# VHH binders against TBC1 domain family member whacked (wkd), part 33

Target 1, 363 residues: TBC1 domain family member whacked (wkd), of Drosophila melanogaster (Fruit fly) (q9vgl8)
Amino acid sequence: MATAPRSLDTISLCSTVSSCPDRNGFYGGFQRTDKPKEPLSKAQIIAREKKWLYMIDNWSIYMSKNYKKIRDRCRKGIPKSVRPKAWFYLSGAYLLKKKNPNVYNELLEKPGNPTTIEEIKKDKHRQFPFHEMFLDEQKVGQIELFNVLKAYSIYNPKVGFCQAQAPIAAFLLMHLPAEDAFWVFVSVCDVYLQDYFIPGLEVIQNDAGILEGLLKKTCPPVYRHLQKHKVEPLLYMTDWFLCAMTRTLPWETLLRVWDCFLAEGIRVIFKVALVIIGASLSRHKVRKTCTGLCETLAVLRSPEEHIVEEEFIINNMMRLNLRVEDFQIEHTRQKARRAKQKAQQEAESSGSGNGHRRNMPTL
Short names: E, the ipSAE of ESMFold2; O, the ipSAE of ESMFold2 at other seeds; V2, 0.75 times the mean of E and O plus 0.25 times the DockQ between their complexes.

## First folded at step 16 (VHH)

Design a6 (from s3 with E103D; framework vhh_7pa5_2; at its last look DockQ between E and O 0.87; V2 from the best seeds 0.00; counts 0 for: pae E 3.4 > 2)
Fold by ESMFold2 at other seeds, look of step 16:
Structure a6 (fold): chain B 363 residues (1-363), chain A 121 residues (1-121)
Amino acid sequence: as target 1 above (363 residues)
Amino acid sequence: QVQLVESGGGMVQPGGSLRLSCAASGFTFSSYYMSWVRRAPGKGPEWVSTISDSGDWTSYAESVEGRFTISRDNAKNTLYLQMNSLKPEDTALYYCAKSDYEDWFGDFDYWGQGTQVTVSS
């Protein structure tokens, strides 16, 4: 259904592989890090863990009466020990699981659509190929990935399976037991990224236009550069949005972005995208070296390391305090543009038939 | 040499107003995004607001949205922050800041000396 060049191109999997995994489980690839973690003090870690555990124990009251505290603590970063449980609650998956006892197991017992099953089997081995959980067909991670994707395809047959979902499911399985990961996955696909994976991918096309409009507002010189070289948004943003940055960001940055994403929704993905685009192309010296489409895309697809570091992304994302109203204005503009394009296409189809009928009268 | 000089701070009661100014020199002011950043006693820096080089786009921290207004006068090389409905939590040393990016806000690479705002009963 969809062509995903990055998921099918094994040459991009890096030639260097270590004999042992890093602290996050990676043997190689761009998400592996050999840099030591710069931890908070032991006292700071314990204090944050205690605050998070207390919030989780009182989740309904915090969500209803003090959501800003949850959001602010997500923006500071969720302690590693608490993060899986925090994501389970932030996504609303705890309610989904409670309201659907045994549903995951029931879905696993169903055969599924044979065509969809074959698509899943082809894609699962390409997810995080250098991570210890997914190294080969016999790893538990590969089995659980298949199960989660199959269960989802049966749970939501309108979507079925989209290749972009595989990295999201794999990412969640790195943090959560399979059934919990399934319900977080359902929430992400059906609420956070609502309608993204419906065949035709029309929602992502609309969001590409919204991103372009926000870029025009926040960084006009970069917008003009992209227009000049005919760099359409879908050429660089599709993977970022459909995979929720799981294939785009260094690991530690990805975790911090997801801490915010599960609290604040799709606007986080837009803001991270704007930071990457703006920081990568805003300097005159960089734009001068980007003399065409290929050079410009290369910069966007391989941003400088400092641009994608944790604090740079988080801090600059906060400086793009775009509100729901800002997104609604652009959404309305894109809806009007699409309606105009549809009307033009219908007029051209009708008009082209009449325009070809030039004949002399015969009496 | 980049120079940023803030002024207009002082003491005010809750609900009051102040207008901060930042005089800029040593660079082409009209080519840069400008920001206000504040530091409360015992706390780290907190971004307050950013304005584009032309002034057409502004962004505010949620804690100040609707109460503070950032503006600029490119002819006078001056950045402003109008602060209304001040609260005790607004007490801080306020800095104007810019990045090395000409067309984007970036990090805060250059800071002024700051101007103190104190909101107390």
Scores: ipSAE 0.514, ipTM 0.829, lowest interface PAE 2.5, mean pLDDT 86
Fold by ESMFold2, look of step 16:
Structure a6 (fold): chain B 363 residues (1-363), chain A 121 residues (1-121)
Amino acid sequence: as target 1 above (363 residues)
Amino acid sequence: QVQLVESGGGMVQPGGSLRLSCAASGFTFSSYYMSWVRRAPGKGPEWVSTISDSGDWTSYAESVEGRFTISRDNAKNTLYLQMNSLKPEDTALYYCAKSDYEDWFGDFDYWGQGTQVTVSS
C-alpha cells in the first residue's frame, strides 16, 4: 500500500479490460482468467456434488463423527456449484443465522458511527474494481458490501471497521446472499481471524513472530537471508493474513485455499505463506540477486506464477504437515517474549502487568 | 546422474515392522530435503514423509504419523524409514524422492525404482 502508483484513471489505462466478464465475473485484473478450469470430467463433478449435498444434509453427524471426511473432501476442492453452501456450513454460519434470525435486519436499521461509515464508503470502491458486482456505486454488490460492513461495525463495536475486512466481505458477497455472507463474515472475523481486527492489531504482530519461527524451523537458509537483510515478516505478510489471501492469490488458487481454510482454520494461511516464502527464496541463485531489503521484498511481492498455481500451493501446503503442537510451541515462545518485554516496559515506566494471551484455533 | 536405490521391503503381518533404506548418489545428499512416497496398487503416488537436510525437521502424512519415523545418515548418504504397527493399507511400492529445490522440500522430481512392502496375513 505505501508504494501505490498513480490515480485510478492511470491504473485503468495501464490495465487491459475485456468487453465481457470471464466465468468468475472479472473484466480484467490479475484474477481474471480466459481459460476454463475443469480438471475433472462432468461425471466426476456430478459424483462429487452428490457426495457434498449428502454430507451437507447430514452435517452435524459428519462434523461430530467423521470430520476427517469433510476435511479430505475440502482438500480435493469443493465443486463450484456447491461451494457457497459448503462454505456456509463449514464456517458455522448456518448455526449463527439460525440463532439470530432478525439480527442482520435490526443492524441495518441502525445509523452506525459516522466516522466508521465514512471509512467504509472510501474502502468499498477499492474492492475488486474489475468485477461485475462492484464496478460502480449503483451495483447491488456495492450496496450489499456497504450494508454488510456497516452491520458488522455495529455488531462488534470493539472492532468497528478495519480496512482489511472490506476485501473479505466483498469476496463472500461474490458467493452468497447478503445475510448469509454477513454470518460467514462474522465467523471469519471473530473465530478464524480471532482478534485480528481489534485496533492496534496486536494479534497479527504476534502471528508474524509465529510465522518467523516456523520459517526458521522449516527453511533455515531462507530465514537467515531474511534476518541478514532485516526483512521483518510484517513487511510482506500483513496483507496476506489480514485479508485471508483474497488480494494475493490467483482466483482458482484462492478458492482452493479457502476450501481448506474454512475446514482447518488459520493454520492454512500460515502454511500457504510458508510455501510462498520458501519456494520464492529457496534457490541460492535467487537469494544471490536479492542483495538487500528491497530486492528481497520484490521477490515476495511478485512470486513466480508456478509458485502460486493451485496444485503447487495445495500439494506443498499438505507436505507442511505442521502439527497443532508446532504452532503451540511457537505461540508459547511469543507469549514468553511478550511477557519479558512487558516486564522490561513496566520496570522502566510503571508496575508490572501480564500481556495478552491467544489460543490457537484447532478447527 | 541422481541415483536413489531403495531396499528393505518385504512381506509382514499386520502389526509388524520394517526398516527401509535409500542409498543416494550423484548429488550432495546433505544439502537436500528427502522424502518417502508410496504407490498402492491401482492408485496414484501418496506422500509419506519428508526430512530436512540436517534432519532437524520432519513431517508425516496423517495416515502414518506416530507409526513411521524418517531419519537420515549424511555421512553414509542414506535415508531411512522405520515402519511400525503396519496395516494392510500400508501395502505399496515405497520410493525415496527428492526435489530440484535445494534446502527446501518442493516437488518430487527424482525418485528410485522403489521397494515393495506387503502387509498381509
Scores: ipSAE 0.389, ipTM 0.758, lowest interface PAE 3.4, mean pLDDT 85
ESMFold2 (binder alone), look of step 16: mean pLDDT 81; pTM 0.830

## First folded at step 18 (VHH)

Design b10 (from a5, 14 letters changed; framework vhh_7nfr_2; at its last look DockQ between E and O 0.95; V2 from the best seeds 0.00; counts 0 for: pae O 2.4 > 2)
Fold by ESMFold2 at other seeds, look of step 18:
Structure b10 (fold): chain B 363 residues (1-363), chain A 121 residues (1-121)
Amino acid sequence: as target 1 above (363 residues)
Amino acid sequence: QVQLQESGGGLVQPGGSLRLSCAASGFTFSSYYMSWVRQAPGEGREWVSSISDSGDWTSYADSVEGRFTIARDNVKNTLYLLMDSLKSDDTAVYYCAKSDYEEWMGDFDYWGQGTQVTVSS
């Protein structure tokens, strides 16, 4: 008498799905791979694991006095067995959890905003639908995803819930227990991607301008092509930045990028974006076929597989060794330009809304 | 087809200076980003520096920033690496490299035979 049950078999609908998951838990989708990974030797893996565990045991001194070692080891790639613990420390979540005992469980007991809860429910089933943890509503992954997103919406009501946060939270839950994932998620949303998810999305608009300025510096022909065809950065970069590449990159590339991202911050996302844009449009023959906005945007939204492969992204990101000063210059320029735009927009709105004073009758 | 010939290596004292050259032929040099890559004995190849096709953008590895200068002459089809304040850690074979990508870096698909730089203690 109630609503008829709907099919929950999203895996078999319009998708190629394997009967067995890959080494990362995917039954299908673009992040599944059957390609063998070039393995490090067993001895190399053990040696790197030991170095990471020692560094974690001495974390505060490495962060304070030898951060370059942390960064360099992240750039090399974190061994799979250590990566969850390394991310927990890199993000500062270990301190957040220590300072806030019981806060996650307290947040889970709160009801939350009903409108926000409904939004979360709509989005949780869409996250990594071909991954074993998120196949259906009965899987622990979807339950934990709901809990993390709900807890965050109560923890930071200024943001509440932004749809782009769901893939980040789901991605973290693939690596960490729920409470640990929550604190990494808090750190990512509130520190790494500070103010990205505030309604209005003004910070991502500034960062779109920064990306454009850096592209002009690093690959002028591609910059000119985008300007010529009026391809605004927000049209292609918004999902890349708001979701921290979790919907954009093949799995192994995504893991390596996050190893760097948690060590070096948002600048890694900028560098990865510049690699995708530059490599996708740098060839003259490609730009020649991109005669307008739609053709150019299609290339950026569907980069060639080679461009998003692990070694290509990491190596070219490293070669874009942009300095902190480069980002600071662009940040200042974009802040000034947005302030000027807001002043002009306010003047136009005020002028269009003003009436004329009526003539006053004589007393 | 693509030919890259490095020269200018040699033996230098710590703190000394050296200028490497790379003569390029078999392709339109001015259409490609160019790079210097080095390899110390028993080590993998290490990226040193890259320069855009026009020369208006340069990038350096942290280990050489402030000491090395990459430059190019698109009329002479020549890439340069000016090395100052050399250290023992700079001892390596230095390679001039390019990718198949026009107007961008990409992978190092082509490189020369290399030139040896030795910084003697």
Scores: ipSAE 0.533, ipTM 0.837, lowest interface PAE 2.4, mean pLDDT 87
Fold by ESMFold2, look of step 18:
Structure b10 (fold): chain B 363 residues (1-363), chain A 121 residues (1-121)
Amino acid sequence: as target 1 above (363 residues)
Amino acid sequence: QVQLQESGGGLVQPGGSLRLSCAASGFTFSSYYMSWVRQAPGEGREWVSSISDSGDWTSYADSVEGRFTIARDNVKNTLYLLMDSLKSDDTAVYYCAKSDYEEWMGDFDYWGQGTQVTVSS
């Protein structure tokens, strides 16, 4: 079965594998770093850890009375030692687990769809191949990745398995025990990225249109360049959104973006995308070298290192400061466009030419 | 050779208003996003507001939204910050800033010397 590649993501693989892992567990690949992370003193780290632990111990109070403080502390970055627990609470997974005490283990006992299981087996070995947890097939991380993805495919059979989910599940397993990772994964797939993974791709297509409208608002010269060269958003943003940036960003930036993403939702992914697009193509000199579709896509798929650095991404996404209303306006515009598009397709299919349909006869 | 000169700061009572100006030279002002950044005593620098090269898009920090208005005059090469309903928390040195990016905010690579705004009774 000849299926077009789902991912057109740009990946820069290191041809050299180190004999020792970095501080994040990577032996190689683009997410490995030999640079130390130094900006906070030990005293500052301890103080932030204490604030986070207190906030987690009083989570319902903070969620109901002071959510702005939770958000602001996420924007500053969650200390490494508390981040797994913070993500568990931010995502609402702690409530999902409490409400469903035996469900994960029950799902693991089920056989699953054989075709789906083969797809999972094929794709799981590709996730973070230079990371110590996933280095080879015999590592516990590979077993847990299979289990989480299988359990989810049974939990939500409407979706089953989408290849873009594998890097998300693997990423969560680097931080959380398997059952906790499963419930964060369920929250991400079903709430944060609601309906993204349902076959047909209607939701991601709608969000591609929203991104384009926000780009027109925030950086019109880049928007016009993309329009001029017919660079449709789905050509560059699909893996960014479906994988929640897990295959796109350097490790430290990815962690910071996820700190914000779990607090503020999909709007963070939109803002990060706008920063990458805007900064990559904002300079007139760069656009002049991008004389067509392929050259423009190459720039977006391999952004300059400084554009995807931690502080550049975080600071610029905050400076965008797009409001909920800005997203609602674009969502409404995309609903109207989709409704018009359906009406035109129905009119055309009632004539001499039929529109495409599901692989089942129409009544 | 980028030159940014802020002015218009001063002492004002809570609820008062000020208009800050930033005269720009040494670059094509109309090709750059411009920003206001402030620094309160003992604090790091805090982004306040940004405006696109054309002026059609603006963005504000949550702390100032609805009270401050950023504007630009591309003929006079001047950036403005209209500050209303001032609070004691707005006391800071205010800086005009730009990045090396032609049509994007990026990092703030160029700064003026700042203008002091003091809000007190």
Scores: ipSAE 0.561, ipTM 0.846, lowest interface PAE 2.1, mean pLDDT 86
ESMFold2 (binder alone), look of step 18: mean pLDDT 80; pTM 0.812

Design b11 (from a5, 15 letters changed; framework vhh_8emy_2; at its last look DockQ between E and O 0.70; V2 from the best seeds 0.00; counts 0 for: pae O 4.7 > 2)
Fold by ESMFold2 at other seeds, look of step 18:
Structure b11 (fold): chain B 363 residues (1-363), chain A 121 residues (1-121)
Amino acid sequence: as target 1 above (363 residues)
Amino acid sequence: QVQLQESGGGLVQPGSSLRLSCAASGFTFSSYYMHWVRQAPGKGPEWVSSISDSGDWTNYAESVEGRFSISRDNPSKTLYLQMNSLRPEDSAVYYCAKSDYEEWMGDFDYRGQGTQVTVSS
């Protein structure tokens, strides 16, 4: 039987919670849907499943000799039944687990940093609170979420725990057994989102600049509107990138984006962001209603439903054929901009008449 | 009403070139990104190329990159597709397309009747 969620006795909270979970396990929240599954025939589903299982059985050959087929099949969407195993292979987690057969359990036996443990405990309660796996502390999902986050904090003490990691780990636990989810999580945090979670979060600031440069190139009217109203990318893109869209997209779109993300890397997150930014503000009628920073930012933080539907996002990111070279150009421009900024800051610091001076103590 | 009329298709041999044209009317052509899409029998539509309103930015599907070149002439309200090194898999009806969005995204809700390109091996 489905478990009934316990909810507050308020009209606003009760109206957002159902007595039955949807097909994805949600009792409420924006990722819940009562819409029917979009139909492929059973024959089409079975055919795609067979192709995926064959590809997984021959994974190293496909990765080395026929990666384009892996990518194209990811872009079509991975069948639900094989998606967990496909993600396990796409991320390289299957190799990580094979090379480290006892490591996850050994990490679980270690006490961890007490401060980090308290941060994890505070944050795990807020992950997908209307999903059947995470309803309360007694659910196995919350126990496994704590374990994965604790194990990672010990595994990579340079990072420890960043609160943006919790929704990623919880998302993976909805699809994979705990140890498998841990190794996919390690790959995502350390390879796909490399250095995103190092304290200071400096890499996301660099990627904000790259996103802005790509927007200038691909969506000039939208770029000019954002510049006019001083809407800097960090104001809207930070959660999108740090959480890998897990808090941003409707469920079915999120699954499709992750199918692509694990195949093609961070460039997918950039492309999805460009679709959301561009489509949200590309019509002049919408820009006319956005007369300032707050109005513009509100549109980007609450995009219209059709813009975030799976086929709109997937089709439009495919039409945005940005090559690796396009990202490399913007990365180089960001390095130049940072070098200029550093040199200017040093010149201004050395030339300021109202700058710091050190006085001798009178003690 | 948006009107798009494609021309320039034909039957050619592999390795040949063709230049497609699209005459546009019923909207402010210079304000919109324009697109080429193609559809082979029994297949869904495939995006081929897009060009910005000014022509300064172009983008191509991986399958045609390096072989096809999109261009436009805003005064004459005409879109072009130069197709070089044609292959049998390029055989399709080619459509000039517009969406409701001013930029590269959207669905191709406005298309002409298309022009047939057939590349026989």
Scores: ipSAE 0.226, ipTM 0.677, lowest interface PAE 4.7, mean pLDDT 85
Fold by ESMFold2, look of step 18:
Structure b11 (fold): chain B 363 residues (1-363), chain A 121 residues (1-121)
Amino acid sequence: as target 1 above (363 residues)
Amino acid sequence: QVQLQESGGGLVQPGSSLRLSCAASGFTFSSYYMHWVRQAPGKGPEWVSSISDSGDWTNYAESVEGRFSISRDNPSKTLYLQMNSLRPEDSAVYYCAKSDYEEWMGDFDYRGQGTQVTVSS
């Protein structure tokens, strides 16, 4: 009965549940698909697999002398059979594991912070509840999810545990053995999403401002619409960035985006976000029906299916001319803006801040 | 109805330049991002370049960056592609394109009849 759903409950009919999993292991939820995938031929798949295995066998050479080839092959999509190993190498987790051969097991033996442990136990039940790995508490996926999150909370006590990390860890466990998944998870949380999960969540606020500035550059009419209706970026982008799209995209699109993300870093998440925002609000007829905050936000939080399709997302993110310098300029502007805002808030708090704060922007 | 008509193609030697034009009608040209797409025999369509409605934002495929320049003249409803340092691999039918999304990129749902560019030897 391991392949059957945990329970079939008529009260939960809005979540649609099947008696068997789809090709990706889902019994239900928005990431389940019964649509056939237009397949590559067997010969094409084998040829791509051979190229990837050769590249992995010569990884240091490709990383140092031919990184463009790695990037281009990631952009084409990593074959399913080699994707776990490719992600392990792309993230640098192979080096982390090699340098720390006993650390994961040692962390598992430690008791952990009791408050953090309770938070993890509460959150693990919510991760991919319709996926075969996570159907109930006795499934290997739930046990391994707890272990990875606990180990990380001890490994990086500055962060501890942030609820947004749970879907990332669960997603990695669908592809990798627990210890390998742990080291990819460490790399993602500490390098790719550096400082995102430090309490206070200050970095995501800075990145929300960067996204706003990039939207102004790449799609001015949509930017003006969001400004007009006071739709601040944190209202729609927080889950996208903190969870690295794992709760946002259809499964096949998510896999392709992660193929690029592990090769090119956070810029991929920014570009995917800009595609979703631009495509969702670019048509004037759509903006006319979005007469306020609620209508506009609803469109961004539930994009049309064609906008989040695999080829639409990948093709449109490739057409954005955003260089590292564009991100650096916006980073500097947002760092200065935050420092100025903190200084003003501190000055007002030491004087007549309560009354004067009513006059300050809440956005 | 959207109408796009490309011109300016021809037969040239490697290293030469060509300027392609695209006359647009049937839509508010100044409100749309515009694109160039090319297709060589036996290959699928290849995106070449894009330009925003105002012309302030441009982007190029890596294969043409530094050699091609996209521009537009909104009063005359005309899109241009200046192609310099042409190579034999640039030989293709070139299409002016727009998406169904106003003021954004999207998929290239509309294109003209195309103009042939041939770069010999």
Scores: ipSAE 0.316, ipTM 0.737, lowest interface PAE 3.6, mean pLDDT 85
ESMFold2 (binder alone), look of step 18: mean pLDDT 82; pTM 0.838

